# Ledger of designs, part 33: VHH binders against Protein EXORDIUM-like 6 (EXL6)

Target 1, 305 residues: Protein EXORDIUM-like 6 (EXL6), of Arabidopsis thaliana (Mouse-ear cress) (q9m8t8)
Amino acid sequence: REPPSQIPNGTLDLSLLWYGQFTPTQKERVHDFIESLNFDAKEGLDPKVSAWWKVVESYQERFEVKDIYRQKKSNRTVAPRIKVKVVRSYVDEKMKYGKELTMGNGEKLVETAIGNMSKVVPVVLLSAQVRAHGVGFCDGTCQHNALAKIKGQKEPRRYIMVSNPEVECPGECAWPFHTADKGPRGMTYQPASGEVGADALVIQLATGLADLATNPDLTKSLFKSETTPYNDDVKKNHESSSMYIVDPATKCTRVFGSGAFPGFTGRIRVDPITGGAFNSHGINHLKFLIPSIWDPKTKSCWTPM
Short names: E, the ipSAE of ESMFold2; O, the ipSAE of OpenDDE; V2, 0.75 times the mean of E and O plus 0.25 times the DockQ between their complexes.

## First folded at step 19 (VHH; framework vhh_8pnl_2)

Design b6 (from f1 with Q53H; at its last look DockQ between E and O 0.77; V2 from the best seeds 0.00; counts 0 for: unsure alone 64.0 < 65)
Fold by ESMFold2, look of step 19:
Structure b6 (fold): chain B 305 residues (1-305), chain A 122 residues (1-122)
Amino acid sequence: as target 1 above (305 residues)
Amino acid sequence: QGQLVESGGGLVQPGGSLRLSCADAGRYFSRYVMAWYRQAPGKERELVAWITHGGETNYADSVKGRFTISRDNAKSTLYLQMNSLKPEDTAMYYCAAGYEFYMYSPDRFDYWGQGTRVTVSA
């Protein structure tokens, strides 16, 4: 078969597990954000959430991905699209493991989010009721993109965990929607959704998804179901030859616009009617504040504005 | 805000078939976890089947092998194909939808239809 002129499109299937009680706004906001990643229509205002996601997708133009698909003229490759969709969304409204999570119980929640699905990304969302310190939140870390050992599986599974920080650590993990606990406090802003927790969860999820989707270990799983690889030896060669930027969205923590520095988000917009801060547009004319992602071409944090 | 409208109910003989439809006029159909419930006169409402965003399905034991739940997101419609109908299947059938499935409150859905009646004559 002939190599395609473009790397085939891929998918990122999410299985959401909501642990505890969440408001309708918090749930809708996360779903709206995920759908906005795929929204690349001519209609709607710019900059779009999908423009930010295209930076994530551009990480798939690395040599290892091109080698898998034997691009005919590799310098002409258009980055693949990665469609992100929710394939399952469950709520543990009773909080089976209580409000005080441990590392072990955190991994059991990941197992629940996986169920019997071999090709999903489990996303565990912890409500404001949860004390997430026991799983590593609020100590310089506001989201997890990590590996969990899953009972009965040989290989560990990559997962995302986020936690509504509005009660436990808003000054660390809800900035700029809350005054910072340490360092220059700077100006704060109102969340575009009207809820600190909803927009903080979006920032955390966006960061985790970007870090996950740019990890070369996931490249083959992102594209396996859509196309047949032309070169099966990529895993061996990838480990010896790839240049990997570790967690490129986490690398840009607290950067939301151009010219950011400690205490200043960078250049962002404020809705003159609602007062909500944003730097991007999604579906239904919704406005989002999303984090930056390291761009290896410019060697800087890429922002929507 | 979704508005769910069931159709396709009616009177059938034992062993017959019906297909129920549940149409949503809203814009968020693809986000829904959806289910069919039924309630016979004087009985509690019971789950018939559910289907996730990704197409995973589950059925009550009483209908496994006879009923098939499916969805068409492009048409914003949920279906229930009912084959080998029995008098015990006589009930009011309800469509339910929500963004999430509640693990410990399985009847907790944001939107419910008004129902469509299925009668299987002995």
Scores: ipSAE 0.602, ipTM 0.797, lowest interface PAE 1.1, mean pLDDT 83
Fold by OpenDDE, look of step 19:
Parts: sequence; C-alpha cells; structure tokens
Structure b6 (fold): chain B 305 residues (1-305), chain A 122 residues (1-122)
Amino acid sequence: as target 1 above (305 residues)
Amino acid sequence: QGQLVESGGGLVQPGGSLRLSCADAGRYFSRYVMAWYRQAPGKERELVAWITHGGETNYADSVKGRFTISRDNAKSTLYLQMNSLKPEDTAMYYCAAGYEFYMYSPDRFDYWGQGTRVTVSA
C-alpha cells in the first residue's frame, strides 16, 4: 500500500502522460532536460541547467522552513535540494478523450497520470493533434500548474499540463522559435534540437516546473512528514510581494537573457554548428533554451546569461 | 542503442527457484520501462511482468505471487525472481525496454534481448 499522498522529502517524482503522438526528439528532449536539472558535473559547461534549478530551489529559503532542513555552508543557509526524476512515462497515443479537450477531460488526464501513485506530480503533455482551448490554453497561457481534487484522495494534487506550443498559439508559446503573434516581430531563432516543437515544449515544461517547485504548497508537501518543518503563517503574514511571488517563471515570460525587451530575447547564444539558440547546458553538453525566473530581491528576471 | 543481455536461465525442478538478470550496456537504463516476456514452444509470446521507471510493477495472472520483477538502476540491471516454478513456466524468457509505456500497445518496446531459456522439468 503506497504511503499517504505526500511528496517525498527533497524529491519531485514526475509522472508523465504523453497525450497524443510525439516525435522521438520531443520525448528525448524532455527527458534530457529533466535529467539536466540535477546534473551538476564538474565537467559541465557553463551556464548550466542545474544552476537554473538551484535558483528554483533557493525559493525555499524565502519560506520559514526549519533549520534542520537547511544546509549551512560558509555561514550561509542553503535551501534543500529538490531532486527531480521521472517515475512514470505513459503514452496515450489514441487520445482516449479526443482531440478537443474539455475541462472535464483535462481532469481525467490528470487522474490518468496519477494512476495509483500518491506521491507523484502528474505532468500531462499534449501533442500537436490536440486542441486545448477548452481547458484554458492560449490567450497568454501555454502551461498550467494547478491543484486538482482527485476522487478518493484527501488532499488535492498539484499537476502540470502543457499544451503543444507548436500548434497551440505558437506565436506565444513557441517564441522565440516562432514569429510572435503580438508586438515586435524581432528575430526568430532556431531550436538547438532542430525541432521547434521539442525545444518550445521544454520551455513550457520548464516554466511549469519552476512555478510548481517555487510554490509554498510544494515546500509544505516536501517537509510535511516532519512535526513543524514549515511555518504556515509565512504565507499569511507576508503580504509583501517581495517575499512571495506566484509563478515566477511565468512572470518572466519571453525573457531568456540579460537585456531582454519586447521582441528581443536578451543575450543568448547560438550554436555555431546547429544554429540553435541556447542559454544553458544540460547533460552530455546538450544545449537548452530555458526561461527566466523572477527574483524578488532584485525585482528582475534572473537568466543564466 | 540499448543492448539487453539476459542471463540466469537453466534447468530446474518443479517447485524450484531461478533468478533471471537482464543487463543493459546503455547509458539510459533509468529512462526505460522494463518488461519480461516469455515464449513457450509452439505458443505466442506473452507478457510475464513489467516495471515502470519508478518501480511500479505488474504481473500476468499466471505468475502472480510466484514471480517478482525488480530493477537496479545503479547496476543497469533488470531482475526476475521466479519461485515455485512449474513445467508450464518452461519458455524462452526475453527482456524488453522502452522509453515509454504505451497504454494501448503494451507490447511496444524499443529494445529486446536475445533471451534466456528456462526449463522446468522433473
């Protein structure tokens, strides 16, 4: 019997549901990216995806977590590490609920992704065949991170759902690999993987993961097994936008490097061989373009570049 | 490309036990859903057990309670502990690996081993 619906301390277990047909490159890029989050090899090239994830982890310092969960290094308190791993990867190639998703069907997909597992974060990825306007995508929304009430479970479950950025509002969701729908057209870049749908999907997934992992609810869940590891009053008492920001990656949409402005990504790199745009390195020196994260201290979007 | 190599097969008496291993020489063992299949002479290949990335397991009814599938990601090895073996368990056993589990095509795997023979006979 699976222990109660708690995220293991320090671990983010992802259950992936691929809804529809995906290319091998899309699937591989997602897996590569996820593994890159905790890949901190000395031999790695800077900037690193793992450094980006460390920024995400650092959000835990903003929450009143007991010192026992903090590492003291060089007179500094370091937030606990969040290990991310895929524990399940299922494909619904037939698209059981059809190509046009309703809110109800979306919830069913989340349930499917959860299955019988109580300690996972379901991640629902929608293929290019799927339209998900009915679940609130497009019009500025490329990914969802939210809580869902699951039948038979006492506590709501947090989930990520990502629409296909190549076909679902690509000017918004696949930028900068696609011409923007609104604003200055700027320069369009090539994806490092060679597939817009793959690299754009990673951007949206990264956004969702960052938003999820920086949410105080996750922190609470990660340390729930302890008697009083988390001070719930922090959320209530700190009205200051400086201490708690909801969805810090979403807040920094379209910022990929320093000096970004509407129509310009900011300082990013282009691979001289592939022509692909990137701002970070992952496993096996793979190159990724990942989103920025809001820093409430500097009141700016932090970028690897 | 993942190279799967099965081992541990052999001759065993009814009621005996055997442990099969499947070693992956590749770098991405942890990315695989793994499965054991078997094919008896003159019969179709059938699923014995499968295990997800995180260790969720499923078994055929015919082996439930007798067989245990497990994995060691650090060793890049899949195992099948077979207890209370029966003559009906005699088959070539195959290891399979896939990046994803296909809900409507559960037999869809990306890599297959060459198999190891298990014979249960008095």
Scores: ipSAE 0.806, ipTM 0.912, lowest interface PAE 0.4, mean pLDDT 87
ESMFold2 (binder alone), look of step 19: mean pLDDT 79; pTM 0.815

